# VH-VL binders against C2 domain-containing protein 3 (C2CD3), part 15

Target 1, 169 residues: C2 domain-containing protein 3 (C2CD3), of Homo sapiens (Human) (q4ac94r1171to1339)
Amino acid sequence: SSGLLDVGLRYRRSPRTAEGVLAARTVSISVQIIRACGLQAAAKALAEREPALQFSATVGVNASVTTHLSFLPQGEQRRTHPVACSFCPEFSHHVEFTCNLVTQHCSGEACFLAELLEFAEVIFAVYHENTKSASDIISIESCKEYLLGVVKVPTKELLIKRSGITGWY

## First folded at step 6 (VH-VL)

Design m15 (from d08 with heavy chain R31S S53R D99S W105F F106W S107G; framework fv_sutimlimab)
Fold by ESMFold2-Fast, scan of step 6:
Structure m15 (fold): chain C 169 residues (1-169), chain A 122 residues (1-122), chain B 109 residues (1-109)
Amino acid sequence: as target 1 above (169 residues)
Amino acid sequence: EVQLVESGGGLVKPGGSLRLSCAASGFTFSSYAMSWVRQAPGKGLEWVATISRSGSYTYYLDSVKGRFTISRDNSKNTLYLQMNSLRAEDTALYYCARSLYGRTFWGYFDYWGQGTLVTVSS
Amino acid sequence: QIVLTQSPATLSLSPGERATMSCTASQSVSSSYLHWYQQKPGKAPKLWIYGASSLQSGVPSRFSGSGSGTDYTLTISSLQPEDFATYYCQQYYSWPPYTFGQGTKLEIK
């Protein structure tokens, strides 16, 4: 299985801004989505499952990516801007998730979050965004995005690697 | 109305082979992905394989990879499952199911056949 | 691989009672990828709820589904005799595989 997404993940405890001083008991998990590539195969598989969709080598897909931390609610997920007409879109997307560091231990201990990160994942879902028309879609249908693929990256290494996790997934 | 009718099940010895068929009617067969889902006697449901609408892409449960082959003939509205090197743990009722995904709701089976029983026993 | 765990394994109730059963995923799943099936003895499964909360055509309004992330619930507000069956949850979160829960058997007390 070839990687679809070039991503980077980092764990940062130190608050940088004055605002961050209030969150001495929180950490930032940084997520970077650099690019996706090789979306031709996913687009072909999708087109075969969806009668309204047709892709050609010259057109590409309108790709966007959602980022979800497995231990946070769905409402905390983030999404890139769509990149039009490409099978190898470049997103250059960077977001930070602010997470509680300590729950029941003395202040400054990373016990709760460290335990969560041992078994958690960052989940990336790659979508094709399509414009609906009356000629293509039944009027009762409001389809606006189609799943191309899912990439999951374990978080267990984040606490022990200051350089973070980077590469194709 | 949508109908899926499975056939080809039977009793076979370990290491043997069987070919299952699913005859589809009441819809445009070539427009839908199709799947096989099995259920061992008294147990729950287990997905086995899925094939894209053209037949160009196939997906399998890890334990059946290299032994089972899913295929389809859109001109005959028929789905197939070729089962080789059968094991006792492959004993189950095998269902043909129509697969939907790629919209707001993804990856579900809206119509199922009655199932065909495969028994692998010495 | 995402594992779905259903609880309880068996639920014994009388007609007219409220039934609640759960489906827990080993990791977060979008509600758009979680579905429920009803299966009666000797019969094929029927799609019952798709996308966690959307009732399939023909399913009585006493049924409802809810949930997000790792926790999903199917509720029957007032049990009727025809509701006694085994209910399976199913997810499709990654390309592929599909996985099913082990089922909750709803039986008459």
Scores: ipSAE 0.000, ipTM 0.492, lowest interface PAE 16.2, mean pLDDT 79

Design m16 (from d08 with heavy chain A33Y D99H R103K F106Y S107G Y108A Y111I; framework fv_sutimlimab)
Fold by ESMFold2-Fast, scan of step 6:
Structure m16 (fold): chain C 169 residues (1-169), chain A 122 residues (1-122), chain B 109 residues (1-109)
Amino acid sequence: as target 1 above (169 residues)
Amino acid sequence: EVQLVESGGGLVKPGGSLRLSCAASGFTFSRYYMSWVRQAPGKGLEWVATISSSGSYTYYLDSVKGRFTISRDNSKNTLYLQMNSLRAEDTALYYCARHLYGKTWYGAFDIWGQGTLVTVSS
Amino acid sequence: QIVLTQSPATLSLSPGERATMSCTASQSVSSSYLHWYQQKPGKAPKLWIYGASSLQSGVPSRFSGSGSGTDYTLTISSLQPEDFATYYCQQYYSWPPYTFGQGTKLEIK
C-alpha cells in the first residue's frame, strides 16, 4: 500500500505486416520511473548505519534508480540521472529493453520470452549518490553510492494486461 | 563475490540414488535460470538439466529424463539435482552453472561451480 | 539435435604462434547462440567468448571469435603460456538439449 516508487511497465510486440506476418523477432519492454517518495525513512536508516552521511530534514537525498530485468544479465541494467536534494524525487525516466522474442524453432511464437516473463521481475534499486565537490585544483574524489531500498515488480501481468502494469510499489 | 559451490557427490552402486546441491552466493539467485552440466573423466562437457528462475519449468537431457529431477529453493539460494536409477555412464564431475541472456545473444553459462564428483560403480 | 564438431581435436603449438580452431554445427545456427569456453586441467570452464565474437570481461584482446551459419572459429593471434587449455564451443540455438563440441586441446609443442 505505501509504495516507494511510482512506475509503469508496458510490453510491445513487433507489429504484423500486411500479410499477417510478424515484422521482427524482437519485443520492447518499456519501463517508466515517474517518481519516488517517502525516502525520509530510508535515509534515516542509512544515516544510522553510516553516520558520515547525515541528512538534513530540509535537504533530502541524491536519489538514482537502477532498473534490472531479472532474466537479463546485470550489464543490461539502466540507471536514472540522480535527482539532488529530495525525499520525493521526480525522475520522469523512460527506457526500453529490446529482447529477442523466441528461439527460431518456436515457429515465431513468443514461447521463450513469454516463459521468462511468467516468472520474472523488474527489479528497481534506489540509491543515494554521495558526491564530493572538487576543491578547485588538487583534489578529485569519486562518487560513492549507498542502497536505500529495493522494489520488485512481477512481469507476469504484462502477458495478460494489454494496458501494462502501473502504480506505486 | 559471485560463487556457486556444489556438494553431495560420492560413490554409489548402479541403481542407487544421490542428491546434489549447489549453494549460490553473491547474486540474486531467484532471478536466474540455472543448469547442471557434467563432464565424464577425460571427456567433454554435457548439459544435463535446466530450471527456470521460479522453478516452474524444467528441461532435461533425454538419457536422464524420468531418472533425474532438477529443483531449487530460492529462499535458501540452493539448486538441487536428485539422481535416481544411476548408471555407470552417469559417472562424471557435475557442475552447476548460471545462465545469461542478452539483447543479441542467449544462453551463455557465465558462472560455474567447482564441481562435485559422482562415481557409479560396484 | 545440433551436433558441434571441433577441429582439430588437438593443436600442438609454441608460444608466440597463431592458433586457429574451428567449430562446425550440423545445421545453421545464429551466431548470437554460439559461445566458447576455456577449461584448464582440474578447473571449471570459464565463459570466454559469447555470441560468437564478444569477449567476456577479462579475456585478453589477442583472442577473437568469428563465424556465421555452420562455421565458427576462435583465433589467438600470439599464444601466451597461460592460453594452453581445452576450448569448447556451445550452442543454445536448438534446445533442449544444449550441446557442446568435443573440445580442442591446445597443448605446448
Scores: ipSAE 0.000, ipTM 0.451, lowest interface PAE 22.6, mean pLDDT 79

Design m17 (from d04 with heavy chain Y33W L100K R101Y F103R D104L; framework fv_ficlatuzumab)
Fold by ESMFold2-Fast, scan of step 6:
Structure m17 (fold): chain C 169 residues (1-169), chain A 122 residues (1-122), chain B 107 residues (1-107)
Amino acid sequence: as target 1 above (169 residues)
Amino acid sequence: QVQLVQPGAEVKKPGTSVKLSCKASGYTFTSYWMHWVRQAPGQGLEWIGEINPSGGRTNYNQKFQGRATLTVDKSTSTAYMELSSLRSEDTAVYYCARGKYYRLWSPYFDYWGQGTLLTVSS
Amino acid sequence: DIVMTQSPDSLAMSLGERVTLNCKASQSVSSYVSWYQQKPGQSPKLLIYGASTRESGVPDRFSGSGSATDFTLTISSVQAEDVADYHCQQYYSTPYTFGQGTKLEIK
């Protein structure tokens, strides 16, 4: 209840590929988004800022979650399927990010992934989609996406804990 | 390596139904919506519908509502599209494509199957 | 439905030339536009999403720009392997719709 999002993170060596030598040079960062709960407070706060959403907020929110690794480009961002009309949506979402052990940039030099994970975060953004948006194009562009909350989970512990990082955030 | 494998061709008579398959590999099947898109000979691409393999939720292009049925088999990581009451105008290449979301429910397609050529002729 | 209109229908370019392909939406689609390359006998391949973000593995010569109703795909120096049909797509509103395609040929 104190946390917004029930997640799991794990650092794993990639399974054997057709080219065994390549498998040794990559790792997987596994992300699980199990559920969000307690979105009533976030929805109420949103409705206070956006009075037009009050009616939608009384029946639940249409929630989706984006996952972004702070050291990867926006193109590597992932998103859950949306879950309609719920203050406690269940996503049961699992994605893997395959990363090279040596990344392209770190203070102008190539940088080991472990060094980046020391200071990186997994960023989860929880959104509501307003199904009652006006047909006006400008209004839809401005109001289509509503941020309910942001959860940031440091990746430093992934290097140390074989079981990964799990729990409410 | 992500792959979506589809059969090469199907031939059907008007009035019949067809069930096309799309076998996914190289990623977690239930983590991405699967979309179906067709392309008639010499024409542009036309979106048919989408399915969430995790929960089985579907959305259809109104043009295909009632004729197209999307399903999945999670145990084999295979998506299916059944199209009923076939007409000669349904002759097209049918693609499955993996959806990634761009901001709240808005998918773009990062991987496509090879396509199945469906020919409907009497 | 949102109608996507591409122009020109076809064009022929010389190797190394800069080529510009246009896509117009019948209403604002913000930045919710992707571009796909389709070579003869092949499935579409994602080039650009979000109007301007190049997909991983796509050569730097491809770039996208535009917003609202007018979008452009640019190939800075056309190569022989770029012979293909190019399709734009909006995913701002259901049903998701594609343009009719632009055929790119080499002279």
Scores: ipSAE 0.000, ipTM 0.475, lowest interface PAE 15.7, mean pLDDT 80

Design m18 (framework fv_ficlatuzumab)
Fold by ESMFold2-Fast, scan of step 6:
Structure m18 (fold): chain C 169 residues (1-169), chain A 121 residues (1-121), chain B 107 residues (1-107)
Amino acid sequence: as target 1 above (169 residues)
Amino acid sequence: QVQLVQPGAEVKKPGTSVKLSCKASGYTFTSYYMHWVRQAPGQGLEWIGEINPSGGRTNYNQKFQGRATLTVDKSTSTAYMELSSLRSEDTAVYYCARSRYWGKYLYFDYWGQGTLLTVSS
Amino acid sequence: DIVMTQSPDSLAMSLGERVTLNCKASQSVSSYVSWYQQKPGQSPKLLIYGASTRESGVPDRFSGSGSATDFTLTISSVQAEDVADYHCQQYYSWPYTFGQGTKLEIK
């Protein structure tokens, strides 16, 4: 009943000068990923298909979360550090996306990035990383990822709430 | 059946502008990005920019920033690319192509037949 | 910008031979690489996306592999209709970039 991820989103222009004109052309979108919970059910489902994950399904997963803004290309996504052996990992992760408002506004003068955010979403993907290889040597090249869940948060409410949005999703 | 229909050819003089069209059918126009890609004779493909027909948001290859303008007309499901200050080096086939909105799905699944733009005096 | 480099620039194969085309990215693009086939006088057509997934309707003799910076397109038994230019593309980051193309010809 609590959702999968405890997140916070904030949107504002970031004034860096008293002159104000430069600040009017820049938008900061901040994303907080505080924690995840309820990962055991997904881990147990994965373990039925992947015997190598059987132990992780009973003791804890190695979780990391990617943040993707739907209006940016995939290469601009961010990722948390992995948290080892937990079904309720705490990430305490904070990132900012700085966007040039003028460069990213709609065709026509009345439409800016802020107005486009009414159709956009922030996409969080939660992964388990299996760090054990078939050999005695572990390496990043042999590391396999498993998708535990996806959380989508609409950005429309972000624009109309001055303090941002927070909660479980 | 998805179709992207473009005119076959355009001829323009240096220093003028051109507005190329791409008429989409067979799918929900506002559910996919529209991209513009050019190919000079005997050369590779070069991405010009993209537009989200739903909100009108555009992103451009910096090489074309300030010269290319992408727009859409949702009522006719038509995308447009206007290119200004034309030079002989702009002689190329110009394609439109569609993609999904984000991430893994930004590959170009359908392409128009292309418009050959010739810039000469 | 991410630079995509294809090799070889051109090759000629006999019918039924296995052909391998290479594509290298100047930095990691994960698996966000597509391959397109372009026959003379035609628009590009999608063959492979996500480095290894075949688009519907593409013959199973075409396969893709690779990740990070090194990618390959393989045609297991080349046919006469496969004569074309082949382009790789990264769609990982703006601006999206293509390789210079590999021209495939039949002997």
Scores: ipSAE 0.006, ipTM 0.503, lowest interface PAE 12.6, mean pLDDT 80

Design m20 (framework fv_libivirumab)
Fold by ESMFold2-Fast, scan of step 6:
Structure m20 (fold): chain C 169 residues (1-169), chain A 121 residues (1-121), chain B 112 residues (1-112)
Amino acid sequence: as target 1 above (169 residues)
Amino acid sequence: QVQLVESGGGVVRPGRSLRLSCAASGFTFSRYGINWVRQAPGKGLEWVAIISYDGSYKYYRDSVKGRFTISRDDSKNTLYLQMNSLRTEDTAVYYCARGKYSWLRGYFDYWGLGTTVTVSS
Amino acid sequence: DIVMTQSPLSLSVTPGEPASISCRSSQSLLYSNGYNYLDWYLQKPGHSPQLLIYLGSNRASGVPDRFSGSGSGTEYTLKISRVEAEDVGVYYCMQATQFPWTFGQGTKLEIK
């Protein structure tokens, strides 16, 4: 396993005819995050710069993963629940993104989903979250979230292979 | 009325650089992807490069990758093609052409008048 | 790369007679959105190319109805029902299904 994340991506048409024309013009992109591995190196590297992470670098991180489709707004990203104290967390996380087959941004311009998927990617960001403490000092400026790694998976195979994309990245 | 006017062509020796411009008028430039297409003397049409309406995607013919750079300045309604390491086989009339229908894939509904690039020793 | 092959390479037509130009692609031009990205352009002597037909069969604005396009997959045809003197020039098909976009080698139409 030479990758950081074990993921699966699938493309599927709307499963039923709902009220209105919109249901006939959409597709679902399914994203599965099974597990992450190899977080020890990233944790140790961060602990060199941040003393608060030294304990997590030795015993395990509290990892969560965000999923972002590069052609969708940041506000539509998804996040797993954190998995406590592990360098190989298992998420068993599944989400679906409902996407329009055609999006119009400008007069005379059409963004076809097939064209977007040909050049797009799914961006996974793996974070460590420090547990909240009952400390007498709480810094509003301090971020309690640390980036461990980023994985980018191209989507161009989704419309070519019905079985989708699966593997370590 | 839609108009595209190319400029910046000239005669250069191999290995030199030229920057072509395409000035657009008569439409909202920022809404359209634009292509560069060239035609060698007495030969057919050859697609060179494309830039999406928002500048986020750029694609090139393999023979010009790493040598040519397409860019746009929407505040000036102008498209550019920076051509480095020019070769004799780059000798052609260069047209800019407006893409219509989708953000990258589309038909060329308006073409410029062309600007001539000659690479000769 | 998708190779576009036109036939014939040249065509001489008496005014008022029909003309037909074929365009063949080395791979299907059907894109995953259901469209065949095949367009036809005319370049009159000394002029820039101009659009005639887009997406297989749609006639461009200002193009006379004597021009028609047909075909799908790998076989496409441009037909002119009654050739006029102003139709003289070189006709090109182009595909935009797969990068890089590619043109046919051109068909020269002349009047007898």
Scores: ipSAE 0.104, ipTM 0.657, lowest interface PAE 5.1, mean pLDDT 85

Design m21 (framework fv_libivirumab)
Fold by ESMFold2-Fast, scan of step 6:
Structure m21 (fold): chain C 169 residues (1-169), chain A 122 residues (1-122), chain B 112 residues (1-112)
Amino acid sequence: as target 1 above (169 residues)
Amino acid sequence: QVQLVESGGGVVRPGRSLRLSCAASGFTFSSYGINWVRQAPGKGLEWVAIISYDGSYKYYRDSVKGRFTISRDDSKNTLYLQMNSLRTEDTAVYYCARHRGYLWTKYGMDVWGLGTTVTVSS
Amino acid sequence: DIVMTQSPLSLSVTPGEPASISCRSSQSLLYSNGYNYLDWYLQKPGHSPQLLIYLGSNRASGVPDRFSGSGSGTEYTLKISRVEAEDVGVYYCMQATQFPWTFGQGTKLEIK
């Protein structure tokens, strides 16, 4: 109910290029992640089951956000840079997803992007990164991450609102 | 489409240098760590080096430390491996491979190039 | 360095029959977060390696459900419930618990 992320979503036509046949068949979905708030409540709730979060629940989390369009492969996910030691981090993050106007879905049938957007979501996952001491930092997989929350924003209104979708989710 | 394409391999004598490149396309290159993995003729896979998504962490197998340098240029979506003081034992096909990231749901090396061949012989 | 030992080094299977490959590590791959940092890769003849399984038991995108990974600590198993002709190649386990990352020596799967 209380918003966790202040986001903006817009449906934008990519400019045509003389060299790019694919540009004639694509559109951009613009995603902005402005800020997160309420992360202390999320961290404290999770710390009841994850003792490793106890300190961060008191002083601040190292938050980053992944963005996933539900109709795109997981490999097309985007991630913000982490914002250190904050319960209300400002990301000022902007990315564009280039999407084909016609895609394939199950059964191999062609499907227009507009039809996919009617049932699709933008999925935001907010993580805390628990980093090791400087002497222990050798590998990216030695970084633990803890899921603080998931925000799902339906994309169906992108097709009917020229101004896009903005607000807390 | 997500792709990695290696180049820069060749035939050199021991003690010489080569620079390998790995060109990335179809994904946000700056968000991923990338590995170099090699395979000697008729032999198994051998991990060589990794660079983190932000370039701040690098690690190498012991046999190449001090001789090989991994680097990246995110403005060109390209990974490099500078190989100095080459030895006959460095003869292999060299692959670059994307690390799926340090998120638990995105682990493993999920995208591999076709490889570039390095032959070190006297 | 962590040493990865695979067994068998080769196996020949009739299509439709199951196959099982074992991977043993010289020290535990179980991390304090409860995850086993072990991957399985397949290299088909003339092709680059491809990811099959990550974190011990999770199938990579596009990998059929006839492939499964199991195990914890120092003992891991890759199982194929019904081998198909397209499954021919060399299978490698790899640990990512600590550097250097190390592969097993590979297991060659052939069709009878």
Scores: ipSAE 0.000, ipTM 0.459, lowest interface PAE 20.0, mean pLDDT 80

Design m22 (from d03 with heavy chain S99K Y103L W104F, light chain S93Y; framework fv_romlusevimab)
Fold by ESMFold2-Fast, scan of step 6:
Structure m22 (fold): chain C 169 residues (1-169), chain A 122 residues (1-122), chain B 108 residues (1-108)
Amino acid sequence: as target 1 above (169 residues)
Amino acid sequence: QVQLVQSGSELKKPGASVKVSCKASGYTFTRYAMNWVRQAPGQGLEWMGWINTYTGNPTYAQGFTGRFVFSLDTSVSTASLQISSLKAEDTAVYYCARKYRGLFSTYYMDVWGQGTTVTVSS
Amino acid sequence: SYVLTQPPSVSVAPGKTARITCGGNNIGSKSVHWYQQKPGQAPVLVIYYDSDRPSGIPERFSGSNSGNTATLTISGVEAGDEADYYCQVWDSYSDHYVFGGGTKLTVL
């Protein structure tokens, strides 16, 4: 299983003018990944699948997290820097996705972002990076990543909560 | 050993559909994304896109968003490419190749399937 | 969109050194990977990260990358090295694999 992620999501639109005109055709979706915790179970499960990866109780994993909005291409993913030797890594990671209010995603036709957000989710994939030579990047073998787990957070509540969504997932 | 084994060659008429499969073995299938690469007769390698084997999300290169569909069956560690409404210009060898993540945000293809020849002729 | 340029063909005498170039704007800031493809076979990774060799690839294969040109160098060329060679980068701006057009190496 994936560990607990302490995340925050916020949907921000430019304010309307006094004349009722929208200031921008885009919105910002803000994603914060504060920390993960409780990665011991995920590490144990990974070690059972990959016996060469034995995690000591005192060492931890080298964790990184990718963020993917389900309505955007996989190539629009973002990734945290890895945090070494911890089962409770703190990332303090903040990224913003600039999205058009109208997109061609829905069945190839124009679709409002609000319609996409009703059925979409933010997908967080948590990885262990096996970087035996972190200070010396020498070979392909030092660039292995292993999936610890995935956390999915529905975006539907971003449409109704001005303060956004925050908490453990 | 890490291996990708593709389905056999196909001879199709224009307007038909074809499904090319790519079965992975020797590693955890959902850990690596799968690329699809096309090579027309006498031409170079053309990247078609990739599919995320964990989420099932496909990403298509600009020329491959219509008639081409990437799919998965994770229970048998298999990725598939379907081509609908076949045209003569779809005649090519289609390869699956494992997406390998390098450091510094780079990717390359470390293991390749043997290729599947698709011939479209009347 | 990012473009990689390779010469269509390179000829070399047996035992000599072949150099296959891959041109790209500021390619020295990217990591270049090289594939060898023999007729009727799938491509094989021969160089990754500009200059690293996978297991099983002879030391005769080497690479470099600086400025606007990456180079695959094959020393002591053998008849078995005849193949098409492709360079490849990952363009993080577009999140795409970019291949060069390929170079046919002929050992005469």
Scores: ipSAE 0.000, ipTM 0.458, lowest interface PAE 19.5, mean pLDDT 80

Design m23 (framework fv_romlusevimab)
Fold by ESMFold2-Fast, scan of step 6:
Structure m23 (fold): chain C 169 residues (1-169), chain A 121 residues (1-121), chain B 108 residues (1-108)
Amino acid sequence: as target 1 above (169 residues)
Amino acid sequence: QVQLVQSGSELKKPGASVKVSCKASGYTFTKYAMNWVRQAPGQGLEWMGWINTYTGNPTYAQGFTGRFVFSLDTSVSTASLQISSLKAEDTAVYYCARGKWYRSLYAFDIWGQGTTVTVSS
Amino acid sequence: SYVLTQPPSVSVAPGKTARITCGGNNIGSKSVHWYQQKPGQAPVLVIYYDSDRPSGIPERFSGSNSGNTATLTISGVEAGDEADYYCQVWDSSSDHVVFGGGTKLTVL
């Protein structure tokens, strides 16, 4: 692994709302991405694979982070805005995933999600986004991204610890 | 004891149909997804798709739409694979494999012993 | 379409450490599972979610996954470890389970 990621995870049952249905049947998994540090090593490794891509101590990387729950499809992933020119970007990013508790074939609704979380992970992928210069008025080319590193955080403790999981990964 | 027990080997002619069964025991059948994986002689493992044992809804990998049908009989904890209009290319060992809901997309912890289907003229 | 690349064979002396690689673009962002298959038998899950071992699998089996390479490591190799080994991921973009081509481990 390259770099460190400071994250927080929390499990919450959805509150009662005017809609009613969602409040009875879902929980929220809250994910916070506070910062990444130590991206120099990852940037150096990336520059060795991509010769046209150079990084200096002065410039840094344009980092963004995707969050993916291992049991949800790719379309449910979330992404931070990129933080320009930093090897220790601060994101202060918060997202929530709404997860169904619905099952009739375990000891209760909570049992199904608890079993799922026993083996699941939150997967964070850290990217460098290499886009056209800020002076470009109209971009006709696609944004290109490069993987810097991956951090995986197990979810099995979320139902056990009400305060959630926090720390560097 | 958690087990998946499959039906015996089949020898069929091109154009025939075959039905392979997979009987589960030792766990709650409808709590785990059932996957199908085939292995042609001397070749690697190839995922065919899965069936949701709670809803009965099948999902097929792209190469397995049309001639392949996944079905269930929950009263006897059995999943079945039917292949119609058999071709020589269907000659393989067919495995059923259990996955938890999340593992139906990721990992298979219990496998059937395999059913050899041979298609020859 | 997503492809996993394994070496077709690996040879190791008894008691030494075998390392079987599984290459894939950004495979470190996916969870990798490993199966052992002995001749005439069904596959057996030996590692799941990159590095976890199912009950009954010896501690000699371990896994790692980062960047573009996942690795199954078998320390203190025994004759009984001789088998074909397959890596596996789920590719969310195609909604398809993908197996590597398999590696035959020979204990010489």
Scores: ipSAE 0.000, ipTM 0.491, lowest interface PAE 13.9, mean pLDDT 79

